# Ledger of designs, part 42: VHH binders against q84jc2

Target 1, 232 residues: q84jc2
Amino acid sequence: MSKMRNLVEEKFLEFYESWVIQLELYLHQLLIAHNNNTMSETELRHLISKLTTHHKAYYTAKWAAIREDVLAFFGSVWLNPLENACSWLTGWKPSMVFRMVDRLRKSRVVLVEAQVKKLEELRVKTKFDEQKIEREMERYQVAMADRKMVELARLGCHVGGESVMVVEAAVRGLSMGLEKMVKAADCVRLKTLKGILDILTPPQCVEFLAAAATFQVQLRRWGNRRHYVTHS
Key: E = the ipSAE of ESMFold2; O = the ipSAE of OpenDDE; V2 = 0.75 times the mean of E and O plus 0.25 times the DockQ between their complexes.

## First folded at step 4 (VHH)

Design j14 (framework vhh_7z1x_3; at its last look DockQ between E and O 0.01; V2 from the best seeds 0.00; counts 0 for: pae O 13.0 > 2, grease 29.6 > 24.2, placed apart)
Fold by OpenDDE, look of step 5:
Structure j14 (fold): chain B 232 residues (1-232), chain A 125 residues (1-125)
Amino acid sequence: as target 1 above (232 residues)
Amino acid sequence: QVQLVETGGGLVQPGGSLRLSCTASGFTFSSYAMNWVRQAPGKGLEWLSGISGSGDYTSYADSVKGRFTISRDNAKNTLYLQMNSLQPDDTAVYFCAKEYDLWSEYYTGSSFDYWGQGTQVTVSS
């Protein structure tokens, strides 16, 4: 199970660990804000801004890293198996956040009709964008198994010379496509998040962000617990 | 050694009030967020309220919001819970709990490393 990690993996692992720690701190603030009726709108907006900035920082780092090695993110060593299992194109699936919003609605959050309509519109758009990305992703994945690659595969893993060059070229092509798709997916994530935050009131935003952060943190904790229990 | 000792519990009629205290020792009290949790008969632990180490931030569960008030006196190493408008459903053992988070001086969370033995609160007519 000992795996030699490349430089990109190591650097991003370090970054992500720190990023998650900071997320947990923000989660605490969100929870406090959520349960504190004395906080002003300005204060709530400030907190929301901190969280959004934090997420932007993640994608900034991610995009820098994927330029170097996008494949590292399809075997994300900084995530546990449970986190990886819940990943869609190297991150959270955009449509998932609407489940969280639905959960809020079923609880104490009251959305006005106008908000509900806007959320539904955003949901439809998000789903459409996801499907489009999935189709393109499938195209890249299927394209990897072209005639020449299949023929090379039959020769075994220990081929050299020109065959290696062909494989490398194919991998490069795939990587370029993957990078494009990952960025596209991230854009949908960011747009979806922004859309939701634009629809919700500041108190609702805080509750939503708290729920989202809680889920992310707990997912990591659950996954880590399982992993360490199994391998410790 | 970390010690937390709750006091102030007792029997009270519905609509009554109680003030719980938790005296802390064995750690730098002001550096850690403190919380109140309770356990009713046959039920699990329920988080009620938290206060940051500095006291600048407080949080409450919906079940007690508007009725309970958490506060602390760092000079006395004491945590307080003012409970008003008590109801029969508030009957439980009440615990103070220390957070282990290094940043809890400014934040509140839900991760506790120590709690007291608890104090019984009974609300009955």
Scores: ipSAE 0.000, ipTM 0.247, lowest interface PAE 13.0, mean pLDDT 87
Fold by ESMFold2-Fast, scan of step 4:
Structure j14 (fold): chain B 232 residues (1-232), chain A 125 residues (1-125)
Amino acid sequence: as target 1 above (232 residues)
Amino acid sequence: QVQLVETGGGLVQPGGSLRLSCTASGFTFSSYAMNWVRQAPGKGLEWLSGISGSGDYTSYADSVKGRFTISRDNAKNTLYLQMNSLQPDDTAVYFCAKEYDLWSEYYTGSSFDYWGQGTQVTVSS
């Protein structure tokens, strides 16, 4: 089992490092677009599409990986401790992105009243979906504890092959439950991202995506500084 | 609208090889992970292999690691499964399955939202 976990962790670490490098390149393009009056709406939509495709590529790779080892995504080795500390169910907390939206309210390209209303409706739905998932995780943790107690008691009476089979079955059950929970959270993340992009104009989308990517890249750099400062 | 069509199944001797293909239509193929799943006679569904939308990440069930290879051609909207060193226990109906829509309002607990009709693979002497 540990060899399979190491393989998934190694493969996804390699994937993620390349994915982050490409995100930084897209961030550079977003910042140029934000300051450039020569880009057409069609060109801006193409850039937004590249970012959307890039985020979807992450989730399609993640979902392939979690079928093999979902636990690799809890306390991920490809994330530094600061990134892991800010993680909610293996990724960013959906409601957090509305802090980036708040910046747009003070932008020179201000949000119209209809957009503000739709964004507030989306914020409410996102918080509701987060709470629903948190209740599901609580129920999962309770069920996991009950199952572990029953199996722990059983293992106290049996040794050898039967104990190994029971433990393996329990681990498979736990992994399947976590996989469903992680996928539910990821769907809320992408639904929230899509919802925001559908409400915003292309220039506002570029500004939003630039803010989000800047925060993600900066959080990684802040956490990685702990490894650069090896003064102890 | 969404269609998945598997081809390439058949009868093979133990130790033989088969290549399965799945042609997809009705969705942006490169935007979704794709999977191979099988069902042996009298048994439940078993996930075998997955591939990311771009094709740069693959995953495998322990039962097929080193013997099966998943790949995709996004220009042709086609998913492949190269099966080598086939064993009698590989006898099953093989299904192409599309990963659940990542833009869905809420994940329903189903890992896949569309399946093909399946193609029969029989490994016997």
Scores: ipSAE 0.419, ipTM 0.770, lowest interface PAE 2.9, mean pLDDT 85
Fold by ESMFold2, look of step 5:
Structure j14 (fold): chain B 232 residues (1-232), chain A 125 residues (1-125)
Amino acid sequence: as target 1 above (232 residues)
Amino acid sequence: QVQLVETGGGLVQPGGSLRLSCTASGFTFSSYAMNWVRQAPGKGLEWLSGISGSGDYTSYADSVKGRFTISRDNAKNTLYLQMNSLQPDDTAVYFCAKEYDLWSEYYTGSSFDYWGQGTQVTVSS
């Protein structure tokens, strides 16, 4: 018998499935724009705006769901095991996205010196922001482990059979701290995305967004087909 | 309305020190990370340092590590940059910047939502 999903997991699964379908439709538009050299700058900016709005909608929905159950985002039911294994604090690692930018530079896209310098500044800032979050996560986990140990020792000494209440309170405390850290990580993700799109020209933005969407779609496809069915 | 006002710049001799201040208004200062950025003549923006909303975490660019110290006073809504061992290469306009607000619909040319007008620092013999 399969485990039942809670309400947060059910609602976000529905949202995410629709969100990914729409992302795939936008990817089709990005690939058309990538192959069509007659599109105007205005048309490209409109498509870029659709993609950025779509990503913002994801975080709006995620943050609403996290307020109810942040733990659902660690080992999410709407992601396959490969997608979950590739997560850094419930999402893509911000500093890793610059490998996609590096691939753009090796392909059909030429970046001018001013763009390269701005991207390097953003890369350094992104890495520092990641490291701040990782340090805070470590500090929080140490502090929470110490607090939990003290509380369990106190309860074990004089009140038997209240371990469920102590564990429940610890989970609530963990959830509040994790929510803060997940939102901080998402802020770094959005700052990095916005920063890259602000530095790149509209045709370069289309190529970057196409690469990013392709990676996300392929990661989902690879993970869903990772396990084979042996004929018997 | 978000406002950031930098002060404390000026002319200083090589090896000297300055303390920059940035007074913030129009938002809950302690809830947002703050940053210092500079622009040298004829160059682009260079990120220097950042500090978390609580002040517990700081970070520095390699070019200023060990010489500059970022701090904040949340009771006064003020961000600081202590700059020691200044060199001619530190000559620039210095800006404080507020972190991106994820509830904002604006897409600017910067990764930061708001920044001040800047304060000039000139290091010269």
Scores: ipSAE 0.000, ipTM 0.189, lowest interface PAE 13.0, mean pLDDT 78
ESMFold2 (binder alone), look of step 5: mean pLDDT 82; pTM 0.826

Design j15 (framework vhh_7z1x_3)
Fold by ESMFold2-Fast, scan of step 4:
Structure j15 (fold): chain B 232 residues (1-232), chain A 125 residues (1-125)
Amino acid sequence: as target 1 above (232 residues)
Amino acid sequence: QVQLVETGGGLVQPGGSLRLSCTASGFTFSSYAMNWVRQAPGKGLEWLSGISGSGSYTSYADSVKGRFTISRDNAKNTLYLQMNSLQPDDTAVYFCAKEYDLWSEYYTGSSFDYWGQGTQVTVSS
C-alpha cells in the first residue's frame, strides 16, 4: 500500500502546480521587459501589479489551507526535497531576497543613495522580525515538553468519547499556535517584498522580480532532476 | 471604510436549507480571502469555511464538510454560504469575516481584521 495524501495536500498540490505554471509565464514577460527597454512606465507598473497580485493569490490560498491543516505545510508534498530543504517556516526566508537586491547594486542600474539607505533599514528590520519569530518557535518547542503535553499524552492513552474530544481540542490549540507563527512569517515575507518594491523604480522592480522568479523556478528544476535520478 | 453585511438568516426545520450572503465594501474584494464563522448560544467562535481571493481554493471545518458550500461573486463583491441538511446544533449567529491584510506591518495574532454584524440562523421544528 502506498501512502495516500490527505484532501488538503491533494487540493493544494493541484493549486500549486497551476500557480507555478503561471509564475513561469510571468517570468517570461519580466525577462522580455527587462531586455527590451521600450516599455512605458505605465506598462511596467501593470506588469509589476500582475506579479504582486499573483504572490498575494498564493498567500490567500495558503492561509485558507492552513486553517484546515497547517501541518500539510511542514514537509510539503507539492515541493521537491531540495525546495523543502531550503524552506524556513513553510516558505522562503525573508532576508534572503536581499541577495537579489545585491545584484541590482552591482549592475549598471544605479541605485541612488536614498534607496541604498532605505533598503539597508528594511534589511535590518526584516532580520529583527525573523529573530522575533525564531524566538517564538523556540518557546513553542519548549512548551511541547511541559505539563500540558504530559497531560495530553496521558489522555491519548485512554480510548473513549470524552477523552478523545479533550485531546482533539488540545491538538487544535497546538495547531492554532503553528498557524499563528506561519502567518507571522508570511506577513514578514510580504512586508519585505512590498518594502523593496516601494523603494525601487519600475525598471528596478522588474529586474528584482525577474531575479527572484528565476531563482524560484531554477531551484524547482534542479530539485526535480535529482528526484528522478533513480531507476525505480 | 470596510463594511460587511450578512443576510439570509432565519428559521428552518431540521433537514432544511438556507443560503447566506455577505456584501462587502470599502476594499478590493477579490484581493482577500473570506471566511464564515459562527457562534452558538453559550459557546465560543467556530470557524466554518474559507475561500481564496480568486475563489480557486476552498476549505471547510470537519463539522460542515459535505453539507455547506462556500462561494463568491467578485463582480458583485458578495460572499455566499449554501447550507444543506441543517441540524438543530447548527443554530448560531453566522458572521462574514475578512482575512487579515497580508501587507500589514506585522501579523497581530488576530484571525481576521474585519467582521460583519452577523445573521441569526435557528434550526427547530
Scores: ipSAE 0.376, ipTM 0.744, lowest interface PAE 3.6, mean pLDDT 85

Design j16 (framework vhh_7z1x_3)
Fold by ESMFold2-Fast, scan of step 4:
Structure j16 (fold): chain B 232 residues (1-232), chain A 125 residues (1-125)
Amino acid sequence: as target 1 above (232 residues)
Amino acid sequence: QVQLVETGGGLVQPGGSLRLSCTASGFTFSSYAMNWVRQAPGKGLEWLSGISGSGTYTSYADSVKGRFTISRDNAKNTLYLQMNSLQPDDTAVYFCAKEYDLWSEYYTGSSFDYWGQGTQVTVSS
């Protein structure tokens, strides 16, 4: 039998495809701005604002969707296998964006010492927050295998009204736990992105956002070129 | 450049209703989340409600959930707060606030970069 998509998966797939198309259009604008050093600070700030609003719209839609079905975001149907393989807690790994920041050290608009120090402090804090979330996820996964969950799994094989209610409560509890973990990870992503943009000048922000968008778009294209047969 | 102007405050009886408006200028209104915040006499600022740029997603403080409704009209650059079942402890100066950060308005830590002058709401017999 084909795997049926639920309503959350269908709605978010449609949203995500449109969101990526708009990201590619913004990437084009970022590359033009990066190659034309005659744009005013006001024009650059406006373009940066469009990108930050676009990313915020993604998280607003994601959080609405995970409230309904957080499991849709583990092994997402709107991502190809390569994108899914590169995901950390349903999205990009926050500390990895500092690799893109390192590229700015070779750019024509170099980082000053004060910026380098602030970025290093942010990198350390991001790694700390990331590791804290990883420890919480490990505890969550261990707790799912505890004696109580094993007992609930056995109970689920029995027929009875009280058993149905107990199992439903446990499933809601598990989903709420995952939702909180995903939101915590997304909060680290948003703090990291905002922190970087707050430290960088507008031209450096454009370079950083262009690098990030290029990587995201290219990763999707690399994964889509794979000879993969999809069954539906 | 950026300006926020609140209107609609006044004196109302307990159990009554008021509709506050906030007119925004100097920025692309639909691109930013907007919030309502109040300050009661002798107390600190209390966040009440937030709305996303598109108007699709809203959040409320427990103290006003079910009684207050936030909405926006992006064509008119206007934010609204419909206040029902008003109580004497709703007496406060009400501010609209523009939120510009990459942090979710539904969680924490959003800095408000612009505030209005406020409008006084007094719930009393």
Scores: ipSAE 0.000, ipTM 0.138, lowest interface PAE 11.5, mean pLDDT 80

Design j17 (framework vhh_7z1x_3)
Fold by ESMFold2-Fast, scan of step 4:
Structure j17 (fold): chain B 232 residues (1-232), chain A 125 residues (1-125)
Amino acid sequence: as target 1 above (232 residues)
Amino acid sequence: QVQLVETGGGLVQPGGSLRLSCTASGFTFSSYAMNWVRQAPGKGLEWLSGISGSGLYTSYADSVKGRFTISRDNAKNTLYLQMNSLQPDDTAVYFCAKEYDLWSEYYTGSSFDYWGQGTQVTVSS
């Protein structure tokens, strides 16, 4: 159903544009907080809570949308080509954030040994969770090339009631498999984000979230610049 | 100054057991995850197992799960791999690998920044 798929893309595009505008406003608040040493711990915790709520809202909307059309998230119309090229299973690669954590060590706020150890343990766990998902991706790709799937693809080129129903069931199965993998990847993302925030102090959390939001906003701006260039 | 030295390899009959050791120096051992990787003759590198700096978190490749056990002794700066129910397909050079230093100013694109020289394990009838 092309119209239902177009509706999912249209609704999520509208959601995502508003979500990014709000992220930029929160980034501004994070940068002010990072440069201002007068904010209380309670004020910093409140700002961190607003950001975590904002990210949870994204995944709530995303999971609702992928239930209807998971394929909309592979080559998404609400992302520019650079953002799409940098995606790993419809979003950021979880282990990538540990490189951002590395930059925090050069900041005014120094990580203590216990935090470094906990972050290292979280990194190992995150990488192993990524490997499990990558194995599932490989299994999915192999299943796509399976004899039964190749035969179903041939049948899909012919008009017939029984063939149509069998092909539709297979396509539904493929979509459900992708939805499961995307949700698994998103769960690793949320666990990694929560884990980092649980290890860091409130000032360090503000710095980390500012770095993450800056990267996301800048990647979008860099890719959008390409939109104004004529290609040969 | 970083050095990793593997020992404990050798010839063993199918169904036998071996314990590999890797002695580390030149870095704060307890602050880094450690891994075991092998390379069979004519094949690529295969990751087998990893362990967190504290030893609380471990993971295994499906090919060795239930047969191999990774452990570490941070007081001795030593990583271990206990290998049970060895099979001819386990014949390979076994390497100890240190996870990339997250705090390094330079990134090389590798998952591991330092490797040992390897120790040969041969399983034959």
Scores: ipSAE 0.000, ipTM 0.113, lowest interface PAE 17.9, mean pLDDT 80

Design j18 (framework vhh_7z1x_3)
Fold by ESMFold2-Fast, scan of step 4:
Structure j18 (fold): chain B 232 residues (1-232), chain A 125 residues (1-125)
Amino acid sequence: as target 1 above (232 residues)
Amino acid sequence: QVQLVETGGGLVQPGGSLRLSCTASGFTFSSYAMNWVRQAPGKGLEWLSGISGSGGFTSYADSVKGRFTISRDNAKNTLYLQMNSLQPDDTAVYFCAKEYDLWSEYYTGSSFDYWGQGTQVTVSS
């Protein structure tokens, strides 16, 4: 009989494709703003707010999805293989955004000493939060290798690789731990993004967001080009 | 000053239907995911359904898939749960719950930051 398989993956694929199209439209606005020195502070803050709202919309959808199927986010079907290869706990690695800040600073962004100090303090804190989550993931992996889990895996293998309800129950039981870690990682991502935007001036925020969005859009295009020979 | 108020509970026969509503105030409703959670007599909390801020994504627990439908009206700051094919084991207090503020400095490990008072649903056999 027909039964829906990976309904979360189908729904989130549709959501994500629309979300990326809107991100590209916002990137266009950011690039115009970056090259236009006549925009008011109010106009720049409004554009920055649109980007932060857009990223929040992604995370509200993601958190609704992971309650039903957190494993869909490990090796996501809506991401190409290159995007998946660059993933850390279902998303971007928070500390990596400081490389974007560093690159902008070397080229055209003039940061005052107070901003440099605050960004370095935020970088250290972000790396500490990442290490804490990595230790939690290590503990999770150790727990999964205990005697009871090994015995459950052996039983599954013995029946010719067929999934048995006891194995499915064990996977469902472990999903809560993964959900908590993914949420913790996402909070570090958003706290890091907010922290950077709070330290930077509106023109610097626009330049940072433009660089970040450009990288995300280009990474997707590079990966898609491997499998898709015509312009989308 | 965040407030969530559930209504629509009551007594219903097995196989019947009910529609629950949750009216939200004190926050920008469309910016947050919303959830329905229940607690049956003598049982713990069970998450049932979630909906993204825009309403573009919905999720469900296996126990209610195909029977319950979550929706929202952001213009009215109202969350809904349409419950069909009700069974005696659906008897519970149903709570509206706001998703944790993703922009917050602190993640407490809690699934939700605000809850309503609940509405009683009783399915008689």
Scores: ipSAE 0.313, ipTM 0.702, lowest interface PAE 4.2, mean pLDDT 83

Design j19 (framework vhh_7z1x_3)
Fold by ESMFold2-Fast, scan of step 4:
Structure j19 (fold): chain B 232 residues (1-232), chain A 125 residues (1-125)
Amino acid sequence: as target 1 above (232 residues)
Amino acid sequence: QVQLVETGGGLVQPGGSLRLSCTASGFTFSSYAMNWVRQAPGKGLEWLSGISGSGGWTSYADSVKGRFTISRDNAKNTLYLQMNSLQPDDTAVYFCAKEYDLWSEYYTGSSFDYWGQGTQVTVSS
């Protein structure tokens, strides 16, 4: 038998909860490293590597899950409503990461001119890639509307079992197109993250990763608190 | 540098079992998901199963659910596919495929960046 959507959602929810707990532990380590100047470059690079591996593990699990049910990632049950409201194509918007770099530069990160130039070049490329994906999503939505009209017309004209086949074909087409776009968006995310880490020094990488993890953890806590307070 | 080598194919009777192996080299095996894909004579490529780098996540195509089991041994850099209750329609060349490197400069639209040479499985009386 085929696995149902609920099985994929249940399994990924279990994975995601564990993944977030580990992210919080890594955030604690990043904050300790930031506050203490006793860590060597080798130790800092090891910590940065642990965070990089942790993010790669998320995308490996996500890609396995979307192969089974990509729609589970649009309005995910493992994310609270606030986290879902902040999502762009099932995850963080790549250009958002540069706002974190800009914020750090003003108060905590001393960047040399060569780094500023490379970050700006990366920002421009990231926005270009992001816009390309947004154009593809727009085209997909238009094509989906055209296909839906054709399928609705067929459903109205055909009786019984033919409607099941039409619905199944439409869902498969929808899933394949969305899977491709989600994977493209995830590649832009990881390429942008790697690009930033390659430009920054190890202490700057620690500050950047700490800021990113802090935002992610805080957003989850704020959304969870709001939900329980509203329902209490 | 990157190499994937499949073994374990052969002739088997309907209802029989085979275990395929894929030995990997040239990359950090435990950091990438691995997949099995097949191609039957005159047909296109069909994805069968995937396993995450840690082995904690597995997925299967409807055509093989309940009959095939994917697993890996990261200490040996080896991927496995245990095939049970084989049917004539399972006759195909079976390929080991590596997950696309998400840190790569280029994304080709494919989920896989490297493939093995394939191993022939023939299910016949």
Scores: ipSAE 0.015, ipTM 0.418, lowest interface PAE 7.0, mean pLDDT 82

Design j2 (framework vhh_7z1x_3)
Fold by ESMFold2-Fast, scan of step 4:
Structure j2 (fold): chain B 232 residues (1-232), chain A 125 residues (1-125)
Amino acid sequence: as target 1 above (232 residues)
Amino acid sequence: QVQLVETGGGLVQPGGSLRLSCTASGFTFSEYAMNWVRQAPGKGLEWLSGISGSGGYTSYADSVKGRFTISRDNAKNTLYLQMNSLQPDDTAVYFCAKEYDLWSEYYTGSSFDYWGQGTQVTVSS
């Protein structure tokens, strides 16, 4: 609803809807490629490149938007409640993608030992980077609950212009801290995605990307149908 | 080597218009968000506007919303800022800034990894 949304929320909602439609089109192409053994390595690499570019397009738009209003990404209006409930620092949890990778071990064309070792090393590093960011968020939340909240509450008792300026400065500080953490989380997401794609062969990349896109699209559909699902 | 070169600054009367350009080299321009930032005499850096890699999303600071328009031409590796209804308070050095590399090993806390040298805009009678 426009009455409950600011300009960033309205603009990014429009952007995101278009981005998801294009993701569904790429998913169709990935599924065709996965079921078609006649595609060349060059054709598969081209399709993988289109998906990589599409994900980069999302993050370049997101980073432009968070510079203006990072809070729009906490409880995003362009995501349904299920998508928001599954969110970790404004997006997917990086370590979650290794669940998609584990499905490749059930494939007829299995991962070689060298790939398994590299994926395990990447998984460990991803979880380490994820935990580091979680510690930073915890420190931020503690600081917000103590120092910043006490400062804002104290100034809320005043009605003068001097109080307004101090409150505005504190709010800007809080937003800058969140922007830094969101960018750190997004970098972990993208380096994890790149790392997986660098380890996998082109057919395995197509299978992985198809699984990831299928999950993202289905999660959105499940959440959007929540109000129309009847529990017998 | 990443390089950003700004042009188009100069002296303009209040109410006038200017178009700034930033030519980029040394990276895949279309894959990175780009920004305009300014520094007025005796003041800190102020972010003005950002644009996504494809140009499909733009953002603006409240102080320039409705007056300035950011755009890009990815075929020419060029970023633009169309400035209308210029005010004396718009007098500043204007910088082109590249967003942090989204695929880098670790985010250091910096919003921009490369800056241009700046172009001077003076709004005066």
Scores: ipSAE 0.428, ipTM 0.768, lowest interface PAE 2.7, mean pLDDT 84

Design j20 (framework vhh_7z1x_3)
Fold by ESMFold2-Fast, scan of step 4:
Structure j20 (fold): chain B 232 residues (1-232), chain A 125 residues (1-125)
Amino acid sequence: as target 1 above (232 residues)
Amino acid sequence: QVQLVETGGGLVQPGGSLRLSCTASGFTFSSYAMNWVRQAPGKGLEWLSGISGSGGYESYADSVKGRFTISRDNAKNTLYLQMNSLQPDDTAVYFCAKEYDLWSEYYTGSSFDYWGQGTQVTVSS
């Protein structure tokens, strides 16, 4: 018999599919704006705000879902295997976005030296924030091993119904710790995104967001088009 | 200034229903997830339910699934909790809580940055 998805997995899959469709619509608007010299600064800021709000909506939904089942976000069923392979702590790795900024710098967008300096400072800070989270995750894993050893020892001494309660408490502790780590990583993601958008001009923001959305959409398409050949 | 004000608490008999409201001000309400949390006398805080900024995603604690419904009206800056099939152990102070601002520089380990004053719910014959 096949395994059924849990309620959180089914509900977030539905949410995510709708969220990606809307991202593709925004990508279309970003590409039009990038190639259109008639849009005002106010119109560009409004479009940038729509994208920022859209990304925030993802994280507000994600945080609601992880409070119920954080483990659903490790090896997510709404992501294809390629998307899952590219994940760092349930999402994009913040420092990787600077590769996209570097491509922007080498294309049609001219960044002034002051912007280049601020982006490099932000890149360094983002990398340090990532390393801090990686160290915290390592400490969490060590602490969970210690807790599991203590609980395992207790289970050996208690062969009654109380052993079920002890196991459930340990599982709750694991989930709570993972929730905090995922939220910390998401805060670094949003801080990095905000930092980049604060440094760039509105036309540069549009080009950056278009590049980011294009990469996300294409990565999903490449993973979904994976050829799987089986013998008849 | 961020303010959250809960109303709708009171005394109700077992099996009864109550609807709690939380009116928010001082922030862009639709941009943040909102939550309901309760505290019974002598016990810790228990998270009950959360709703995304758009209202498109809801989550519930196992203790209240099927009995409580969270909703929001972004035009009125108001969060709701419809409580059905109330039991004596639902007796608690109920708090409205704003999700931590994900746009903030660092996550401090707290899921909520602002709380209401609470509204008392008493389920008793």
Scores: ipSAE 0.206, ipTM 0.636, lowest interface PAE 5.2, mean pLDDT 83

